# Miniprotein binders against q56419, part 294

Target 1, 326 residues: q56419
Amino acid sequence: MEGRTLEEVQEEVFKRHGVLVPKKELEDLAKALEEAGLLLTEKVEARLKEEEEKLKRERPMRLAGLSYPEGEREARAFLEAFRASYPGEGEEARVLLMPHLEPSRVPEVYGAALAALEKTPPPERIYLVGVAHRPLKEKAAALPVPFQTPFGPALPDLPALQALDALLPFELFNTPLAFREEHSLELPLFFLKGRFPEARVLPLLVARRSPELGEALKVVLRDFPGLLVLAVDLSHVGPRFGDTPLTRTLAEEARRRDLGFLERLAEGEPEAALAFLGANPTRIDGVEVVASLLPLLRERKGKVLAHRLDLEAPTLSAVGAGTLVL
Below, E stands for the ipSAE of ESMFold2; O stands for the ipSAE of OpenDDE; V2 stands for 0.75 times the mean of E and O plus 0.25 times the DockQ between their complexes.

## First folded at step 20 (miniprotein)

Design ip11 (at its last look DockQ between E and O 0.82; V2 from the best seeds 0.86)
Fold by ESMFold2, look of step 20:
Structure ip11 (fold): chain B 326 residues (1-326), chain A 108 residues (1-108)
Amino acid sequence: as target 1 above (326 residues)
Amino acid sequence: GDLIERLEELAEEVIEYLEEHGEEELAEEIEEQIEDIIEALKSGDTESAIEIFTELAETIARLLHRLGAPEELMMRVSWLIYDIARRLGMSPKQIYDLSKRFSRAISR
């Protein structure tokens, strides 16, 4: 019952069905519904606790067979098809910005990331920084367990993660359930693990900008060198994201914001990139990651390799994706 | 209390592996260092316990890596070392430096 009195419910049932249900029977029904809700809540809570305990040991593939192939042979062919979607040359990356949007929507953008990885010496470790789509208990989190991929498990760099945790003013290992379905790590990881099968991974999520994370990572990266990957999408425009239906003007603005943001990052000017977005009217989802990682982005010049604003015709919406090397 | 239990757990994991690989003298040395840490803790000498533990942790990492220890063992040992370091009350800098030493010991 939606806060209605039993008398109001009784009256409505009578109006709709011509039957007067005694107050006692409505009271019994209300109690039964409450008890059924409690049992469902207990069942859901037990399931979540079980899942959380499993996530403390490993993170299974959630998108195999949906976003990428489950079998290793097919997965390698998939990587090569994506590389072929980008006909250009890559450039060596010390920092790579790449999307986490569904790969089939932006094949040449992922292809550009693969082209950059071809030019990049195999790193000992990858700092994979995604965007939390579920709440975190802190501004940022890590899940220090193997992440399964079609290419084998992506092993965590535990010493680097522990060094990072030691420098932060909060517990880094704080929200395992937030990783359960987090595609912003899983989708880029497929491509990264396919190209760097021996690299260990630091799987990180940012929920809210954390200057502390950026300063700590600057220290950690000096002693634990590796590839820094910002796994972020760009503009989100249209009704799915709270706008009016996508128009030509809105799409042009989103593209301008995406490219202006990326271009300023490519000039080593991350503060200017954030300032260019102002109130972020096209909802670029990379802003919290960039704002956290300013110390690692300043004065690093590079190049935008690819960009697409991809249309979601059924929702009259669009999402931007790009590839940037620094 | 629980810190001593974690130290004994670390010893058990490492010594069993060393003995299985014919390193009984090293296993005895590891056991003696664990006992020295526990003795220092019981006497209230936390600074000595930390110093001995720090050297021990790097030695364990190097030995297990040289012997080709499986990843599951390396991960369990890495977590035990981290947990013990925190329970010893090591500072953020001490834990950071320990993690760096461990990482370098297992990368070669």
Scores: ipSAE 0.861, ipTM 0.948, lowest interface PAE 0.5, mean pLDDT 92
Fold by OpenDDE base, look of step 20:
Structure ip11 (fold): chain B 326 residues (1-326), chain A 108 residues (1-108)
Amino acid sequence: as target 1 above (326 residues)
Amino acid sequence: GDLIERLEELAEEVIEYLEEHGEEELAEEIEEQIEDIIEALKSGDTESAIEIFTELAETIARLLHRLGAPEELMMRVSWLIYDIARRLGMSPKQIYDLSKRFSRAISR
């Protein structure tokens, strides 16, 4: 690398080839290039191009057989078990905040989401807003293709997606490769498709706060009514995230931040929720999503149904997860 | 140019499906409307082209939905309509309104 940053290389590859290579893949490629020379770049580029072309047609399951069952019968049993893990009753949701963490880590939090969905009339469409864990070309993106699930394909609402794109100052249909392995959509979608098999989906990712997205969605939701789902995790603390090993003090701070955030959202005060986090020292995952959707969250009162800070023992790290209904 | 080719592609996809399902009269009507759009474009009357296209797109959506067209075809047609709308230079509002009309036409 002749003194160029990975970002500069990413931009150059995009400009030359029209492919946005994720930074991690560029890092891996840079390592591989250091090991195997220039030939690996062409092969990786060709493979990425092929994957991008496939993503024009469908998004295949990546976590089937790992995070959830691949078979429909087993998948239904999985849903029932998760619902059973939450002993409470849900409430009707117009907005659902739910996790995208590995389901086995926080079963009762997903169970609470299922409980809320039981009280929710079947929507015509689901606006599923996840977190981009990979760079996007724009602040937000959509993948307007069928997402595979054990319950059949989750079909996109193309007219609603196109209407949204028309209102945005940027191209919504960008960075398809960012969706390839994005679990923030796949995991929630399993539960959503299982509960609402006929609902169309708008799979959206947010990388950076976009006030334009919230304003555009506010208009779109009037003409294209549906369930809004925020698929976000909460605090990320411990060594995996740059902290010391989890302590009681760190866990208490993470819980305080998580609950304080969720409670303010439940009060219909999303700006207060963001302000409460400040610099977000516990790295609440959903901040950019909430910041983008402020117009949709204002003055909506709701209820926190579940919260958990789950310890990942091998790394002495923890991730917060919550379920909120508005 | 590219816009006319996309209009022809839309025509081909829709007409083929209609003919396969015994709707020859409707196929002819769609063909005539596409020809009218192309003529309007050739004459420089983009406003008329947009108007005819907007009505045609809604008609196509309703027809395909009524006939129970497969999702794959519906998706292809939706994208073609959207691409044509953009190439026509339709405003964001016009595209939004078109998408809204399309959605209503295919709603159960």
Scores: ipSAE 0.897, ipTM 0.960, lowest interface PAE 0.4, mean pLDDT 92
ESMFold2 (binder alone), look of step 20: mean pLDDT 84; pTM 0.839

Design ip12 (at its last look DockQ between E and O 0.86; V2 from the best seeds 0.87)
Fold by ESMFold2, look of step 20:
Structure ip12 (fold): chain B 326 residues (1-326), chain A 108 residues (1-108)
Amino acid sequence: as target 1 above (326 residues)
Amino acid sequence: GDLIERLEELAEEVIEYLEEHGEEELAEEIEEQIEDIIEALKSGDTESAIEIFTELAETIARLLHRLGAPEELMQKVSWLIYDVARRLGMSPKQIYDLSKRFSRAISR
C-alpha cells in the first residue's frame, strides 16, 4: 500500500485478471493487516511491562548452565577450579578491578580475583559497578533487589542504595529492563557471592561517565564501608569491533594499552590512565566506569595481578581482561 | 493525602508484627508517634514532623532487627521509610542521615 492508492491496486488487478475487486474488500484487507500489527505491538509491550515488574522484585539467573553451573555443589567446584587456574597469591583489596568476559575465556584472570578475595576480610557490602550494555535513562542506574545466584540470593544493601540515591541529581533506580540480561553484573557476582556469601550488594551500572556518581559514592563508602568492585573489560580489537583483521601489531598495541591503563591505575593516577588512552583506539571497556569513579581511585596504589588478551578465533578479534587490586 | 496513607501503611506493617510478637505496649508507642507526626503536618510544622519521623524510623529498625523480623518485612519497611522521607520533603542530607541511622540500627 505504500506508494500506491487502493484505486491503483484495483486497476492493476482488473487489468491482469479481468475482475474488479471492490475497494471495500481491499480496504478490509489493509485494515486487518494493520490490526494484526497493532495486536503484536501490544503483546510485546505487555510482555516487557510484565518483565519490568518482575525485575522490581528480583533479578533471576540468566547464565546458569551456560557460563557457570546451576547447582550449588557444581558451582563451588567451579570456583575452586578457577582459583587453581591462578597459581599465585592475591593481595588484600579495598578496590578490585575484575573482568566480566565469559569466565572460561580468561580463567586465570578470574582466578586472580578469587586470590585477592581470599586475602580480603569479608566485607559487610560490595559495591559492584558494571558497564551497561543496554541504554540507561540516566548516566548510571541501580537495581535494588535480590540477585539470584547458585549460592542463594545476593541481597541488596537498601540503606546504602537509598543513601546513594539521595545524593544524586537523578533517580538512581531507573531502567530495570537494562539489568535483565546484564552479564557485567551477573558474571562477577557469581564469584563475589561464592566467596562472600553474607555480603550485601549494591548492583550499579554506568552507561556514561558521571562525576556525580563518584563524588556520591565517596561519601557513601565513608559511612557504609565495603569492597568496591569495577567489573570491566579492557581492549576490544579486531573485525567484530570495526578494525581490520587482528594482526600481531594490533594485538601488541591492545596489550600495551591494557597494561599501561592498569599500571597507571595501580599508581593511584586514574586521570593519567584515562589520558594515556586518549581517544581510546583499542576500545577499553572500563573508561566510563573509571571516569565516573575518579574520587575513589585517586592516590590509591596497588598491583596488577593478571592480564590476558583473549583471542576470539571465529571472529579473529580479541578482548582484554585484567585483575587489579588497590 | 498520599503521605498520610504511606505513614499509615508503615504503621500497620510494624504494629501488626509487634502485636503478633506480644509487644502491644511498643505497638501503642509507635501509633502515638505516628499521630504526633500527623499532628505536626496538620499544623504546618514540617520540621517537627521530620524530626519525629527520623527518630521513629531508627526505633522501628532497631525493634524489628532485635525481634528477628524476616527479610521480606525489613525490605518493605525500608522502602516505606524511604518513600515517606521523600514525601515529607526531607533534604538529601536528611535522607542520607536517615539511611545511615537505619543501617546502623540493623547492623550486626
Scores: ipSAE 0.843, ipTM 0.940, lowest interface PAE 0.6, mean pLDDT 91
Fold by OpenDDE base, look of step 20:
Structure ip12 (fold): chain B 326 residues (1-326), chain A 108 residues (1-108)
Amino acid sequence: as target 1 above (326 residues)
Amino acid sequence: GDLIERLEELAEEVIEYLEEHGEEELAEEIEEQIEDIIEALKSGDTESAIEIFTELAETIARLLHRLGAPEELMQKVSWLIYDVARRLGMSPKQIYDLSKRFSRAISR
């Protein structure tokens, strides 16, 4: 690695091999290469190519048996238990903001999402917009393949995905490997597929704000109507995220920012919600998603159904989660 | 070249399915339309090729949907149609409109 950045190596690998290797994997590979020489690179590349070829056909479950049950019967019981954890009633959603955090951490927030889905007529398709926790080649991406769930495969809406791609100035179908382990889609999709087994899905990831995505989706949604789901978490505070251990003051700030963000979204003022966060010092996860979807969120009034700031005790860190209906 | 090969692949997948399901007349009609597209391309009449292809794609979508074609075939055909559309040099609007027509054709 004589003077090249990991980004330059990533770009070179992509240019040469058509594979975007995640920066973390490149870092691990760089460490492994330092330890085991050039041979590990070929094996890793071959494995990544194989994984990418598999992702052309389907996205397998990664969190089955960990975050949710693998078996359908058990999965249905899981859904019912989560719904029961939220004592309120939902509202019909045209837009649903829900978490992608580990479900066991914020059961009532997922329960609120389920409550909203109970009041929502079955959509023909679900636009599921998650957060890319890995780098994407473009600002946003889609994986146009079946996503495995305990309730059967969530099938893609290919015509709607193709229509979206046609309106975007970049290739939508990029970085398939970013979807391999992306929980921001898998976890929400469990709940969505369980509630709407016949709905087609558009699995989308946002890495960076893309105004083009929001404008294109606004057009697509007119001709391809469906439920828009923002699968986003809220504040990320504490040592895992570069802060001091959680204090009352830090928790209050995180809650204030989370609720202030959600409330402004509920008023149909997404620009005001973004402006309220400023530099986003508590690291609200969904900022780039909301910033990309502004045209779809404007002037839509709704309701905050649930919010929680959940403590991860082993790391003295906390993550905010919320459910919003528009 | 690559465009014709993709058209032929699309034709093969659809014709094979139609023949297996006793729709020989429809298979012949599709084959004739594919030939017309290829002839238009060879003559340099890309506009006519796009027009014929657009109608054919919708027809294919309707037929396969009506016959209850398996999801795997529907996905394969959808991608082939999309790839051909791109290779034909169809505009974003033309591709969008094609996708819209396809979606309507397969809607229950």
Scores: ipSAE 0.893, ipTM 0.959, lowest interface PAE 0.4, mean pLDDT 92
ESMFold2 (binder alone), look of step 20: mean pLDDT 84; pTM 0.826

Design ip13 (at its last look DockQ between E and O 0.89; V2 from the best seeds 0.87)
Fold by ESMFold2, look of step 20:
Structure ip13 (fold): chain B 326 residues (1-326), chain A 108 residues (1-108)
Amino acid sequence: as target 1 above (326 residues)
Amino acid sequence: GDLIERLEELAEEVIRYLKEHGEEELAREIEEQIKDIIEALKSGDTESAIEIFTELAETIARLLHRLGAPEELMQKVSWLIYDIARRLGMSPKQIYDLSKRFSRAISK
């Protein structure tokens, strides 16, 4: 119909099917299709508004029964199993880097995070910084509502979130729908809430590097102390991500870049960690978060507790995950 | 406009809770402070309105915390206070300091 007259459509129908459809019938059909398209658009917009309003009240579990158990008793047993997957000792964390990859793929990496939390005094609040997988209206966003977990709701620290929003040059509470399916917050939160049931949460997403966020968080953390968590994955390599099939050589390169990045962060040298990646050829997921949070990472030394580059055999691809305490 | 409506909503939520818990005198004091803020706004004295509001917000936070107000009410009040502060034209530093005062007032 685009760019065609009704006479041209009528002629084409006759040539193909041997039927002369009156111009009025074609006009009526075109109008009905246009009206149906408009109504579908209005219905989709109404549903999105409904979902957005729900997210302004609470963020429900999306991965219960898929990535972790729905029931509290089973969820606690799940935590114990993951801790057992890492037989080592943790260290106290002021900053924790942990993954958001499916937990069953990297059990010892999540287990290492639990080991660190065992050594960490219960914080009043947790600054949980994930990676936006859907577009944000700004460089970063927060959703200041309870996040449901099998251990009860993770309550927002509203005064701290409001203090942060006041210091930023953009509205922090800007894209509720981006949180609807955001596993980079939900998966780490399960483990954090299970160990720190009384801690309030600042659920934050980064879409693009925001130096303003890091500077503002440095100020807020001074007056509202808590645990800073970078919920990020590492290398993404293989055909699912636009590469040739995963080879031993590509996997070795991804591991080298993951560990080199983590080791430089552990030395308190986040700028060197970013420089080491250059153009980020293995697509380390945490770059935008680290680049935003430089003021909070500088000169903070620590230890890499765990790393795995996990193979996706059906796609011949791999994703890296690690645990770092600072 | 909307600022006065938000102030009245804050008053309504807080006063209802206080009256339900037998705190009639405190409810009258909150009502008086809200009226003072609205009067300052109507006379164009935004600086006085901000000063009265800042002290009132911290007082409300302390009172509701001491009385064991449910989390739902504390969250609603926290949002109303933040929204009013922005509508009053408080600076980023004033809003930051207010949020810090509120946080301290509701701490254990």
Scores: ipSAE 0.824, ipTM 0.936, lowest interface PAE 0.7, mean pLDDT 91
Fold by OpenDDE base, look of step 20:
Structure ip13 (fold): chain B 326 residues (1-326), chain A 108 residues (1-108)
Amino acid sequence: as target 1 above (326 residues)
Amino acid sequence: GDLIERLEELAEEVIRYLKEHGEEELAREIEEQIKDIIEALKSGDTESAIEIFTELAETIARLLHRLGAPEELMQKVSWLIYDIARRLGMSPKQIYDLSKRFSRAISK
């Protein structure tokens, strides 16, 4: 790179090719380019373009056989085992907050989500709002295509997605490549599709807080009723996230932040939940999602069904996960 | 130019499906309405074009749903309708209302 920053390269690639390449991929590409020269850029660009064209038709499974079974029978057994891991009963959800962490790490938290879904009448549509772990062109995005699951494709609700796009001041259908490997949608969708096979889905990602999204969704939900799902993790602490190795003190602070956040949401006080986090020193993943959906969360009371701070031993890091119904 | 081409594409997809299912009269009615929209556009009467298109879109949605059209066709038609609505210069409210009507037309 002739003295250009990764951001400048990202912007140039976006301007030239209309593709927003994540910084990490650019870093990997920069390293690979340093190793393999200019030819890798053209091949990578061609591959990304091909993948983008494929994403106009469907979003394939990326974590089948890794995070969950690929086969339907095995997938159903997987759901039952996860449900069994939570000994409690659920409550009817109008809004469900659930994790998108690797399921095997927090089985009882996903079990609690399944318990809530058992008490929830089958929705016509599911508004699935995940976290963008890659940059988006806009504050939020949607991918209006079928998402593959072991239970068959999760079909989009196109009229509802189009209605939402019409009310937003930006193009909702942006950055399709951000969805390619985004687990924040894929993992929750496995559980949701398994429970509600006939529900249409609105797969949404939030990168930055968008008050416009919440206001638009509030209108859309009146005319296009459905279940709202926030697929968010909680605290991210330890070396993987820039902290020291997990200590008792750090774990206690993470739990305090997680529970304090969830409890305030359960009380119908989402602004208080955000205020409680302040600068978000434990890096709660769902902050931008909650901040975008304030109009939908206000005055809704509910219950925290489960919480876990899960240790990743190899990195001495931990991630918080929770299940909340409203 | 591009708007007319998209209208013609919508007509082709819907008319083909209707004819394949023995609905020749409905196919002719849709063809006539598409022609009326194009004529309105050529005359500069965009308001009339939007009105006819809005009603036609709902009709198409209802017919395809009733006939049990494949999901792929329904998605294609939905996108064509949405794209045409945008190209017609329909307001956010008009597009929203169109989407709402479309959704109701395809609901069981």
Scores: ipSAE 0.897, ipTM 0.961, lowest interface PAE 0.4, mean pLDDT 92
ESMFold2 (binder alone), look of step 20: mean pLDDT 84; pTM 0.837

Design ip14 (at its last fold request DockQ between E and O 0.92; V2 from the best seeds 0.89)
Fold by ESMFold2, fold request of step 21:
Structure ip14 (fold): chain B 326 residues (1-326), chain A 108 residues (1-108)
Amino acid sequence: as target 1 above (326 residues)
Amino acid sequence: GDLIERLEELAEEVIRYLKEHGEEELAREIEEQIKDIIEALKSGDTESAIEIFTELAETIARLLHRLGAPEELMQKVSWLIYDVARRLGMSPKQIYDLSKRFSRAIGR
């Protein structure tokens, strides 16, 4: 009964089957279908509440067997293959920008991140800052629970997370369901946990720029030292993102925006990097994270290790990914 | 109220673990300090309650770490301490400093 009157349904049944169904029987059927739909809604709500309670205890792997292997031995070999995809050397990172795009699409970009981690002394903790793809109740959020990986659970640094929460003008521990499917944390975490199995993590999401987050993190990082990771993608262009089909001109502009953004960050000029994007016409993914973390990015010079604008042939679209060390 | 319930829950978890590890005297001392905090709260002496609680929280962190408490217990205790600190009305700076003390007490 999708937008039809009961009379239209009755007429169609008669034409198709030669049976005239009384109006009351059709009304009863419509009511029953409506009630079944309401019951389905209640079932979905119950499932989401159950998932939320589970997320308050741990965050399970969602992409094992899809984006990376589920078994530890295979996962270790996978990690090594990605490192081999980048033939260069890394540099020690105090801050690492790396992607969250599907790893098989940009293997050398993740390989560059691994090369940087290879040169980085194992940190006590990792501040992993991703991009919220679902709405948050606040500008930013954390989920202070173990995140499962093929290498074992990535344990939270609760004292550091609590110290951070105490300095913020909003509750940091909000919106657990936003973490359920958040690949911007899970995909980078696979690589980070594989290289630093003993590091604790602060799993953070940014939905909207928060100067307060950056100022608080600068204080927390001084007393709780660790590796800061911006888990962000770059340009998003083409029909999947609201553009015309990808052309050489659009791809060249996206690449130019990506590299110009990264290069200005590498010069220790995050405000200039943001200003370079203007209205962000190629929809660089990392803008809100960078805008939040300005105090941690200023005057930190470094190097762009890798970049790719990766084509999505079925959608005539592309996504940029990069690796930057500061 | 809710604050007292959280303090009692913290005490229960810590005291149970201490008794399981033969630390009956320390368990008794923790119980007494919890009672002192509750008494200070009932008397309206929030400043004393915060002072006693701050020292107690750091002591609990050290004791559980020294005794090799499992990660699950350490996380639960960390959360109870944080929740109590907020319900006591400790300032952002006081809670930040408490979190730093806890971290140092467990060797981080």
Scores: ipSAE 0.871, ipTM 0.952, lowest interface PAE 0.5, mean pLDDT 92
Fold by OpenDDE base, look of step 20:
Structure ip14 (fold): chain B 326 residues (1-326), chain A 108 residues (1-108)
Amino acid sequence: as target 1 above (326 residues)
Amino acid sequence: GDLIERLEELAEEVIRYLKEHGEEELAREIEEQIKDIIEALKSGDTESAIEIFTELAETIARLLHRLGAPEELMQKVSWLIYDVARRLGMSPKQIYDLSKRFSRAIGR
């Protein structure tokens, strides 16, 4: 690297090849290039280009056999077990906030989401808004292709996606590679497709708050009605996230932040929920999503169905997860 | 150039499907409308081109839906329509309205 920042390299690769390589992949590539020289860059670029071309047709499962079963029968049994893990009853959802954390870590939180979906009439469309854990070219993106699931492909609603794109000041269909391994869509989609096999999906990612997205979606939802799903995790605390090992004090603060955020959302006060977090010292994952969807969350009252702060013992870190119905 | 090529590609996909399903008259009607759009474009009457195209797109959507066209074809046609609409210089509102009409035509 001749004195260039990773951001400059990312921008150059994007300008030259039209591919936005995630910073982490660039770091790994930079490390690999330091180890294996210039030849790795061409191979990686060719592979990324091939993967991008594949993503024009479909998004394959990445977590099948790892996070959930690949086979349909086993997948259905998986859903039933997760539903059974939540002893409560759900409520009808117009907006569902649910986690995208590894399901095995917070089964009852996913169970609560399933309970809510049981009380929800089958939607024609699911607007699935996840968190971009990789950089996007724009503040938000969509991948307008079938997403593979054990229950068959989740098919896109192209007219609704195109209508949304038309109302946005930026190209919605950007950064397809960001969707390749994005679990914030794949994991929730498993549960959603399992419950609503005929629903069309609008898979959306948010990297940065976009008020334009919320305003555009508010218009689109009038003409293209559907269930809005926020696939977001809550607090991220401990060494994996730059904190000290989890302590009682840190866990209490994470729970306070999580619950305070969810409760204010349940009261129909999303601006108050964001204000409550301030600088977001416990790194609630869903902040940019909520900030983008304010017009859709205002004045909607609901209920917190579940919350858990789950310890990852090997790293002494914890992640918050919750289920909220609006 | 690119607009006409995309319009011709749309026409080819739809006409091929219609002919394969015995709808020769409908295929001819679509072909005529495509010609009218191209003529309007050549004359510089972009407004007329957009109007004819908007109605044609809805008609195509309705016909393919009625005939039970495969999802893959419906997706391809949806994208071609969208690409043509953008290349025609349709406004955001016009594209939005077109997408809405398309959705309704396919029962959504």
Scores: ipSAE 0.892, ipTM 0.959, lowest interface PAE 0.4, mean pLDDT 92
ESMFold2, look of step 20: ipSAE 0.858; ipTM 0.948
ESMFold2 (binder alone), look of step 20: mean pLDDT 86; pTM 0.855
ESMFold2, fold request of step 21: ipSAE 0.856, 0.864; ipTM 0.948, 0.951
ESMFold2 (binder alone), fold request of step 21: mean pLDDT 85, 85, 86; pTM 0.852, 0.851, 0.855
OpenDDE base, fold request of step 21: ipSAE 0.880, 0.881, 0.880; ipTM 0.955, 0.955, 0.955

